# Ledger of designs, part 31: miniprotein binders against q8wxe9r568to878

Target 1, 311 residues: q8wxe9r568to878
Amino acid sequence: EEEITVDVRDEFSGIVSKGDNQILQHHVLTRIHILSFLSGLAECRLGLNDILVKGNEIVLRQDIMPTTTTKWIKLHECRFHGCVDEDVFHNSRVILFNPLDACRFELMRFRTVFAEKTLPFTLRTATSVNGAEVEVQSWLRMSTGFSANRDPLTQVPCENVMIRYPVPSEWVKNFRRESVLGEKSLKAKVNRGASFGSTSVSGSEPVMRVTLGTAKYEHAFNSIVWRINRLPDKNSASGHPHCFFCHLELGSDREVPSRFANHVNVEFSMPTTSASKASVRSISVEDKTDVRKWVNYSAHYSYQVALGSIW
Short names: E, the ipSAE of ESMFold2; O, the ipSAE of OpenDDE; V2, 0.75 times the mean of E and O plus 0.25 times the DockQ between their complexes.

## First folded at step 19 (miniprotein)

Design Vf5 (at its last look DockQ between E and O 0.89; V2 from the best seeds 0.00; counts 0 for: other shape alone 2.567 > 2.5)
Fold by OpenDDE base, look of step 19:
Structure Vf5 (fold): chain B 311 residues (1-311), chain A 97 residues (1-97)
Amino acid sequence: as target 1 above (311 residues)
Amino acid sequence: KLKVVVLKVEGMDGPTREAWEDAMKIMEALQKLPGVKSVRVFIEDGTVYVIYDPSKTSPEEIIKAIEEAGFKAELVAVIDSPEELEKAWEELEKELG
């Protein structure tokens, strides 16, 4: 059976301010990959929601792909695979190509302006140092300004959320627990109802708590990693923050570095092109009417949130 | 107020290369006309939707442009609300999903 699969993937990168999580710098790259199983010479045409095409479309009704967005986007810095007729694109904005058979390849990439005013959620982090005691607290709230969060019925989740707090190498020893089976990283206890205030927990072992997900030191990142499978959480009331808390007692005040990591790293995915709003409007294959067509959408976000001064 | 003219072009039966080439010629001819705002060509049956400014062009001028490009076009309908057409198009896109 003849098939064509189009994967549209956003990659958002950026730097976000402390407190209100304003986007200080960002980059949105969209990549389109093709995997096709087509017999013979199969010239293909891909229609995107390109603003320069808006209102001027040549298509078969059956080649129209379902779209969730009515937006038209401006493409910047388009780059194409060699199988694309770039002259046709420059003259007509039609993406005409002869796909590689049975091989997944990047058809094209382009840049866009970030389609939203805010990120899907905000993260505020406070770090306090008192002598040899270090506390890190974070509050995560869903942003009402993000379009995918406005309607619960059409809400697109953030998936595989990872918040990484870089840990000084000197502190790594404190996150290891000797077990009979070897060294294991300490894990956070989940407390769904806890508002974490500063609780002085006396003890040599780090105390980690989260209201949602899991937190542990992960050597691969040299960080405490707060992991949340899905945001928003279905079991959490809208508007309540999710919290991360870590308390660490160091051996001495001398072990407190003069400079903590000045940022937190945030990563997550979304099952839509939420950053660019790029969409496939049509897929046409020459002389073929019975080709199965699939479009997958995703976005990956990776950004740094600036931390405030240690107080 | 913008209007929509619906035309049928004879001899267009996609998804052939010829149908695409013909559609491109029609598109190019219509885009050169003053007052044309949007052109949609369905190549499977040669249905053409043209959104236009009636103060600058007319269905007759649109048909003439297609004829000058080497095709035959027949008037199917004139629609007074482009917004209704765009809404119908958006609904079609959603229903296919």
Scores: ipSAE 0.751, ipTM 0.898, lowest interface PAE 0.4, mean pLDDT 87
Fold by ESMFold2, look of step 19:
Structure Vf5 (fold): chain B 311 residues (1-311), chain A 97 residues (1-97)
Amino acid sequence: as target 1 above (311 residues)
Amino acid sequence: KLKVVVLKVEGMDGPTREAWEDAMKIMEALQKLPGVKSVRVFIEDGTVYVIYDPSKTSPEEIIKAIEEAGFKAELVAVIDSPEELEKAWEELEKELG
């Protein structure tokens, strides 16, 4: 049967402050991909929640798509595939195109201002260095100011959360042959609900504890990686912090660097365009009324949490 | 205080290139008219919703602008509450989902 699928994906990047994670720098890029199986000329029109067309729409009622938001957004720096009539867009804000057949392609991309005041959660990290011993602690809290977190009935999760703590090469490469890579001594034992006060420190074996998810050294990133499948955790009370702890014993106090790292890297996905609030309002295929229409929404976040110069 | 006029444009029937082009001409003509705030065109039957400022224009001037663009329009209704029309549209979009 004939069908058209529209995939709308946000990409958030940025830098947030230590402690309270205020957004210091952000960029939101949204890409729209099309996959269609249509016969004939297949001239199509895509309707977005573009603020410049708010209240000024030409449509068939059957082409209207379920909305995910009541917001209207400003599209910046629109760039289009060659199949889009750019003159029509510039004159009328209509996205008119002839899709490539049976071939997934990027129809357009644009930038927006981040649609929220805060990120879905905050990450506070503290480090200390005492002789050849390094301790790292992080506290993760869901943000009540983020719209997806305000109503439990409409909760949209953060998925596949990855928090990366870069490990200086001095600390990985300075071990003897039995621990020359340091990977076994840096790998964490997963412990649900771990008590930070109950961990025995051997002086040469790193101890990693988390209260949610897992933590281990991952050579692919040269980092200790704290992974959480889904936030918020449905088994935890609102406002409950999730914790990461690491105690690292260095092989030599002579080579202790001045700081652990400048930033902690955070990545996760959401099954909605939470960063831009971009939404498909209509999909029209000329001279056709029996086309199956699908819209998928997602967001990917990748940002740095500052640690400061002393950490 | 804004009002809504509901019009029916004759000869607009279904999802054809001509209907789309006609709707674009009507949209352009109405957007040039002082006092017109929004225009929605349903091309399957030629229904047009116009939110307007009654101190700057009127249903008669709106119809005239459509006629000058080459189309015939019939007045269907005038609504005093554009806010309620917008709310009804949001609910219709929700039900279609």
Scores: ipSAE 0.597, ipTM 0.835, lowest interface PAE 1.0, mean pLDDT 81
ESMFold2 (binder alone), look of step 19: mean pLDDT 74; pTM 0.684

## First folded at step 20 (miniprotein)

Design Vg1 (at its last read DockQ between E and O 0.83; V2 from the best seeds 0.71)
Fold by ESMFold2, look of step 20:
Structure Vg1 (fold): chain B 311 residues (1-311), chain A 81 residues (1-81)
Amino acid sequence: as target 1 above (311 residues)
Amino acid sequence: KTKTVELKVEGMDGPTRRAWEDAMKIMEALQKLPGVKSVRVFIEDGTVYVIYDPSKTSPEEIIKAIEEAGFKAELVSVEEK
């Protein structure tokens, strides 16, 4: 059976302000990959919702793909695989190519702007340093329209959420245990800590607590990483914030570094959606009428949330 | 306010290289015509939908532009968009 699959993957990057949930900087890189199993010399045409094409299409009715959006987008900085006729694209905005057979490859990439007004959730973080004691608290709240009690048939989850708190190398020795979950983190607090209260006391075990997911120090990132498998959480009330708490007692004030991170890193994926609203409107294979056609969408987000204090 | 004209262009009857080239010529001719908002060409049967501003052009002028590009077109219908 002859077939062609078009994978559209968005990668959002950016910076989000502390105080008003404002996206201060954003970029979306879209990569389109092709996997095809076509006999003979098969010239293909890909139709995107390119604003320079808007409403001006040459198609067969069989080549029209189901609509995912009514928006038309600007494609910036287009780059193409060698199998694409770039002169045709620049003259007519037609994406004409001869795909590599049975080999997944990147057909093209381009940049866009983020198509939505808000991110799926907000993160507020507060930090404090009091002598040799460091505390970090975060509140994660689903944005309006992303709560678990919305229409579940149209809700696209955030998956594999990772919130990273950079940790100075001087503090790494304080994270000897690798994870915490629920009540266990509170019991670790009562088993150690300020019971000795002097400046000669070294290396108290941190107390970390989460209301959802897990948190541990991960050497691969030099960070405390709060991991959540899926948002919104099915078992939580609408509008309920998810919390992270960390209390760290350093052995002395000399372990407080002169430079602190001023941001928290957030990363997650959203299947079956796009950050750019890039959409495949048509897929044509010259001289063939019996080709199975598939389009897949996914988005990955990686951004920084600015802090008003230190960690 | 816009109207949509449906036309039938003779000689386009499949997804061949020539049909793509002919459709491109028709597209280019119509995009130069003032008042044309969008053009869809279905190459399997030569059906063409043109959304246009009736204060700036007409189905007759649209057909003329296609004929000047070397193709024959027949009016099928006109409707308010």
Scores: ipSAE 0.689, ipTM 0.926, lowest interface PAE 0.6, mean pLDDT 80
Fold by OpenDDE base, look of step 22:
Structure Vg1 (fold): chain B 311 residues (1-311), chain A 81 residues (1-81)
Amino acid sequence: as target 1 above (311 residues)
Amino acid sequence: KTKTVELKVEGMDGPTRRAWEDAMKIMEALQKLPGVKSVRVFIEDGTVYVIYDPSKTSPEEIIKAIEEAGFKAELVSVEEK
């Protein structure tokens, strides 16, 4: 059976302000990979939602791919694999190529402007220092301004959410517990429905709490890592914030660095090209009508959120 | 306000290279017309959909442009959006 699979993947990177989570800087790179199993010379044409095409399409009806987006996007800095006829693209905006057989390869990449006004969720983080006591609190809310969040029936989740809080090396010892089985990292207690306020917890042991997911120090990142499998959570009421809380008592106020956390790192994936809104409108294979065609969409987000310190 | 005209072009039986080339010629001819917003050519049967501004062009002018490009087109339908 002859087949062609197109993988469209967004990569979002950026810097986000504290508080309102305004995007200060961003970069969206979209990469398209092809895997094909086609006999003989099979010239292919890929149709994208390119604004310069803008509905000017030459296609077979059967070559039209289902798409959920009606948006046309502006492609920037297009780069192509050598199997693409770039002259044809420059003259007609048609992506004409002869795929490598049975080999997954990057057909093309391009940049776009971020398609949304807001990120899928906001993260507000507050750090407080009182003597030798350090507190970190975060509130995560789904953004109503993000298009994928507007309709619960068509909602696209954030998956494998990772929020990383950089920890000074000097504090790492405080997140280790001696157990009968050796040193283990302290893990957060999950408390669903809890709202964490500025309540000082007195105690010599670090306290971590989350309303959803898990949190622990991870040496690989030198960070406390809050992990959430899926947002929004199906079991949580819409609009309720998820919270992370960490309280640490240091041996002295001298162990508090003048600057310990300037940012939080956020990383997650989505099962759609939510950053670019890039879509495959058509896939045509010359002289072949019975080619099985697949399109996969994904986005990966990686950005920093600035922290506010309360001294 | 836009309208959509459906046309049938004779002699287009895709997915041959010739059909693609002919479709490109048709598209180029139509894109030169004022008021044309979108052109969709289905090469398997020569069906052409043109979205256009009726204040700037007409089905007759669209057909004429296709004919000037060397093809024969017949009007199938006109729809208002």
Scores: ipSAE 0.791, ipTM 0.953, lowest interface PAE 0.4, mean pLDDT 89
ESMFold2 (binder alone), look of step 20: mean pLDDT 78; pTM 0.716
OpenDDE base, look of step 20: ipSAE 0.786; ipTM 0.951
ESMFold2, look of step 22: ipSAE 0.686; ipTM 0.925
ESMFold2 (binder alone), look of step 22: mean pLDDT 77; pTM 0.710
ESMFold2, fold request of step 24: ipSAE 0.663, 0.679, 0.666; ipTM 0.919, 0.920, 0.916
ESMFold2 (binder alone), fold request of step 24: mean pLDDT 78, 78, 78; pTM 0.714, 0.718, 0.715
OpenDDE base, fold request of step 24: ipSAE 0.677, 0.668, 0.644; ipTM 0.927, 0.924, 0.917
ESMFold2, last read: ipSAE 0.663, 0.675, 0.663; ipTM 0.918, 0.921, 0.918
ESMFold2 (binder alone), last read: mean pLDDT 78, 78, 78; pTM 0.714, 0.715, 0.716
OpenDDE base, last read: ipSAE 0.666, 0.663, 0.650; ipTM 0.922, 0.923, 0.918

Design Vg2 (at its last look DockQ between E and O 0.89; V2 from the best seeds 0.76)
Fold by OpenDDE base, look of step 20:
Structure Vg2 (fold): chain B 311 residues (1-311), chain A 81 residues (1-81)
Amino acid sequence: as target 1 above (311 residues)
Amino acid sequence: KTKTVELKIEGMDGPTREAWEDAMKIMEALQKLPGVKSVRIFIEDGTVYVIYDPSKTSPEEIIKAIEEAGFKAELVSVEEK
């Protein structure tokens, strides 16, 4: 059976301000991969929501792919695989190519301006240091300004959310508990109903708490990692913040670095090209009407959020 | 305000390379017309939808441009949007 699969993947990277998470710098790279199983010479045409094509399309009705976006995007810095006829693209903006058979390859990549005004959620983080006591608190809220969050029926989730708080090497010892079975990392207690205020928990052991997901020190990242499988949480009322709390009592004020982590790292995925809004409008295979066509969309976000240190 | 005209190109029966080439010629001819906003050509049956500014062009001018490109077009419908 003849088939062609198109994978469209956004990669968002950036730096975000403290507080309201204003995007200070960003980069959106979209990559399109092709996997095809086609007999013989199979010249293919890929139609994108390219603003320079805007509404000028030569297609078969059957070649029109369902799209979730009506937006037209500006492509920047297009790079193509050698199987693409770049002359045709320059003249007509048609992506004409002869795919490699039975091999997944990157057909093209391009850059776009971030399609949204805000990120899918905001993360406010406060750090406090009092002598040898260190507190880190974060509040995560879904952004109403992000288009995918506007309609609960069409809401696109953030998946595999990872929030990483870099930990100084000197503090790593505090997150290790001697257990009879060896060193175990301290894990956060989940309390869904807790609004973590400044509750000073007096105790020599680090306290970590989350309202959702899990948090633990992960050596692979040299960070406390707050993991959330999905945002928004289906069991949480819309509009309530999710919170992370960590309290550390260090052995000495000398163990407090002059600069605590200046940033938090955030990563997550979305099952759509939410960053670029890139879409495949059509896929045509020359002289073939019975080709199965698939399009997959995804986005991966990776950015840093500046921390406000209250010293 | 824009209007949409639906046309049918005679003799276009895709998917063939010839149909694609013909459609490209038609597309090029129509894009040169003032007031044309977008053109969609379905090569399987030669259906052409042209969104245009009625203050700058007309269905008659659109048909004429296609004819000058060497094709025959028949008016199917005109819709106001």
Scores: ipSAE 0.764, ipTM 0.946, lowest interface PAE 0.4, mean pLDDT 89
Fold by ESMFold2, look of step 20:
Structure Vg2 (fold): chain B 311 residues (1-311), chain A 81 residues (1-81)
Amino acid sequence: as target 1 above (311 residues)
Amino acid sequence: KTKTVELKIEGMDGPTREAWEDAMKIMEALQKLPGVKSVRIFIEDGTVYVIYDPSKTSPEEIIKAIEEAGFKAELVSVEEK
């Protein structure tokens, strides 16, 4: 019945380039939490894929945890809970600790670099202002997927994707009542909108259209927020872009700002993987061989996509 | 180019504090030996794998370093990988 659970969560932040979304700046912060139910003051050792201990390990075979990565990572700015013997870490990079009983706590945190060359998807955005007409279009394309830390054959989804388009305050009234549900075809929504020379009331059509997820203005962010529950979408063809479209006719040219936002904000989570490829190689509890051991991984991404254009 | 030697530490058996401390002493001794690239110690049975540069050291020198640290090691195998 004795048990120890290790939760590894890292957070990617950064800035990516317009169009091709090359990573311009990035930072990854990893936090490791422990929850244990162990009798006595059990001494524990946690083995990470720390490059400074590459190949130098003392372990029981039963303590080895499954991992798919052969990568060794550099840990920067390590900070520890008081239960960790920091002198041992400084001298040998061994994470030796006596956990709090039945109490979830943060064992350590550290910084590293993003382990991949690209993000799971790219976002291209184009904007235009023509008289009182404002248009925003985005194309989201899936990239190479990320595998789970425990299983290289499992593609890890992006969950709860949120793409935020900051909006000038003068446009807020045009978005207060609109929420657009996703459609499988962008053409279907565009073809139903007001067309050049149409006698239909152009203001009766949705201001925004999406091919996946939903979009609406959210006061909490002062932004149009395009939300997608999961990528890749199970019902969409591989390689097909997902689109966001916004068309707005302002009351007069006097309301047109000289600029649209400098960045689009992207945020999502990925379960069972890490942005740094940080992984738990072993969990050891001295003098005990019958301890159930669990490792959970998750990553959260929050970054800016540069627009760099004036509209 | 490197070789791997497999050794068996006599008397190391089980996940005790003593075995951890003994393994740490062996690890320290081997990391000081020129030519040793990596050391992996399995404490439940005393199995040790040492990856080394054969131009700088040998299984005999590795065993000697372990013996100077106070432990007895038996050679099991040597291989290139």
Scores: ipSAE 0.658, ipTM 0.925, lowest interface PAE 0.6, mean pLDDT 80
ESMFold2 (binder alone), look of step 20: mean pLDDT 79; pTM 0.729

Design Vg3 (at its last look DockQ between E and O 0.85; V2 from the best seeds 0.72)
Fold by ESMFold2, look of step 20:
Structure Vg3 (fold): chain B 311 residues (1-311), chain A 81 residues (1-81)
Amino acid sequence: as target 1 above (311 residues)
Amino acid sequence: KTKTVELKVEGMDGPTREAWEAAMKIMEALQKLPGVKSVRVFIEDGTVYVIYDPSKTSPEEIIKAIEEAGFKAELVSVEEK
C-alpha cells in the first residue's frame, strides 16, 4: 500500500522579558521530513501556506489537507534536500521533489516568525543575593491555550516542561546533597503555617520546593532543573500559579558569586501544533490517486526569560 | 471591487505530468495579465477560478490569454462582490 508522511516540526527560540514574558527576540526554524513508500520515483508536490502563493494554487481537490489555520506565512532562508527542484521553487514556490524511497529524510528547512502574541505560560522569577544568602522564587501561570493544527477543538498541552536555573560553579557542591521535593512537601509546610521562603542554618543544606513537578540540581545542565510533565495541570484550577522556591546559605561570603544568572532557560514541547502556524495545504503525487497521506505537526520551544543583572 | 470568473479548460482530467504542465502554463499566462489578482486551477477536471479587477480586465481577455497559451476555455459563471 502506497503512502507518504510529512512531518512538520517547529523549533522556537527566543528571549522574553522579565515579569510578563513579552517576546523581545524570537526565531522559528521549521524542518520538514518526508517518509514515503511509493512505487517508482514519482514526482511529489508539497503545498505550504506560503504567503507568496496565497490564492494562486494548482491542486486536486482530493489532495487538499485538513488545516485550521487561515494564515499565510513568510518563509525565509529556505534550504532544500538535493531531490527538490530549486528552480521550480524560485519561480513558483511549489516544492517539487522526487522522494527517497522508504528512507526518512529532511526535505527542507526554513525560518519563520512566531504566530501568536504570547507563549503558553508566563514565568515570573524573583532573585536575591544578600551576603551568604541566595534565594530564588518563580511563579508559573498559564496563558491562552493553543489549538491543534488539524482540530480547532483540541487544546494542546505543554509537555516535558523544563525550567533551568543556571548555577554558578562556586555553589555546585552545596546541591549534591539535595533530594527531590514535590508538590506535597510545599503544601504540607503551608498548612502547618511554615513560611514559603524560610531560612536555613548558615552553610547548611539547600531548601528547594515546588508546588508541581520536581526540582533538583542536574549536573548535565549545571543547573537547578524544575520539571513538569504536562501543563496545564489537570488537577489545578484555571489560572492557578505553580511555584518554585530555592533558598541556599553558603559557607562563606567568598562562595557568593559576583553575578547571578541573567536568565532562566525554559524548554518544552507541544504536539500536534506549530509555533509559526506553518501548515501543509496539499500533497500531490504525480499519476497516483490512491496514496495515503499523513501530516504530523510538533513544536519545540527553548527560550530565555530575562532576570536583569544586579551586579 | 473584484469579480470571480469560473472557467472550464479542456484536456485536464487527472494528476498527470501533462495536466500539471498545462496548469502551470495557464497560471503563468494569467498572472501576467493586468488586473488578475489570483488564479486557482483544479487539474482533475480543468476548473479554473480567476479573481480579477473588472476595471482592468474581463472574462473575455482572460479566456483569450488562456487560448494564446494553447488551451481552450469556456466561461461557466461570473460572481460579483
Scores: ipSAE 0.646, ipTM 0.912, lowest interface PAE 0.7, mean pLDDT 81
Fold by OpenDDE base, look of step 20:
Structure Vg3 (fold): chain B 311 residues (1-311), chain A 81 residues (1-81)
Amino acid sequence: as target 1 above (311 residues)
Amino acid sequence: KTKTVELKVEGMDGPTREAWEAAMKIMEALQKLPGVKSVRVFIEDGTVYVIYDPSKTSPEEIIKAIEEAGFKAELVSVEEK
């Protein structure tokens, strides 16, 4: 059976302000990968929602791919695999190519302006230091300004959410417990109903709490990592923030670095090209009408959020 | 206000290179016309949809442009939007 699979993946990177999580800097790279199993020389044409093509399309009806987006996007800094006829693209904006058989390869990449005004969620983080006591609190809220969050019926989730709080090397010892079986990382207690405010926790042991997911120190990142499988959470009422809380008592105020992490790192994925809004409008294979065609969409977000520090 | 004209053009039986080349010629010819907003060519059967400003062009002018490109076109329908 003859088949062509197109994978469209966004990669968002950026820096986000504290508080309202305004995007201070961003980069959106979209990569298109092809995997095809086609007999003979099969010249292919890929149609994208390229604004320079808008309204002018040559296609077979059967080659039209289902798309949920009506947006047309501006492509920047297009780069192509050698199998693409770049002259044809420059003259007509048609992506004409002869795919490598049975090999997944990057057909092209391009940059776009971020398609949304806001990120899917906001993260407010406050850090306080009082003597040898350090507290970190975060509040995560879904953004109503993000288009995928507007309609619950069409909502696209954030998946495998990872929020990383960099930990100074000097503090790592505080997140490890000696056990007979070796060093175990302290894990957060999950309290789904709690809104964590400034709670004076009297105790020499580090306390971590989350309303959703899990949090623990992960050596691989040298960070406390708050992990959430999916946002929004189906079991949480809309509008309530998810919270992370960490209280740490250090051995002395001298263990408090003059500067610790001024940012948190956020990563997650979405099962759509939510950053670029890139879409495949059509896939055509010359002299073939019975080719199975698949399109997969995804986005990966990786950005830093500035921390508010209270000293 | 725009109108949409549907045309049938002979010589396009895709998916072939010849059909594509024909469609490209037609597309180029139509894009040169004043008031043309959108052209969709279905190369499997030679169906051409043209969205245009009726104050600047007409179905007759569209057909003429296709003919000048070397193809035979027949009017199927005109719709107002």
Scores: ipSAE 0.696, ipTM 0.926, lowest interface PAE 0.5, mean pLDDT 89
ESMFold2 (binder alone), look of step 20: mean pLDDT 79; pTM 0.725

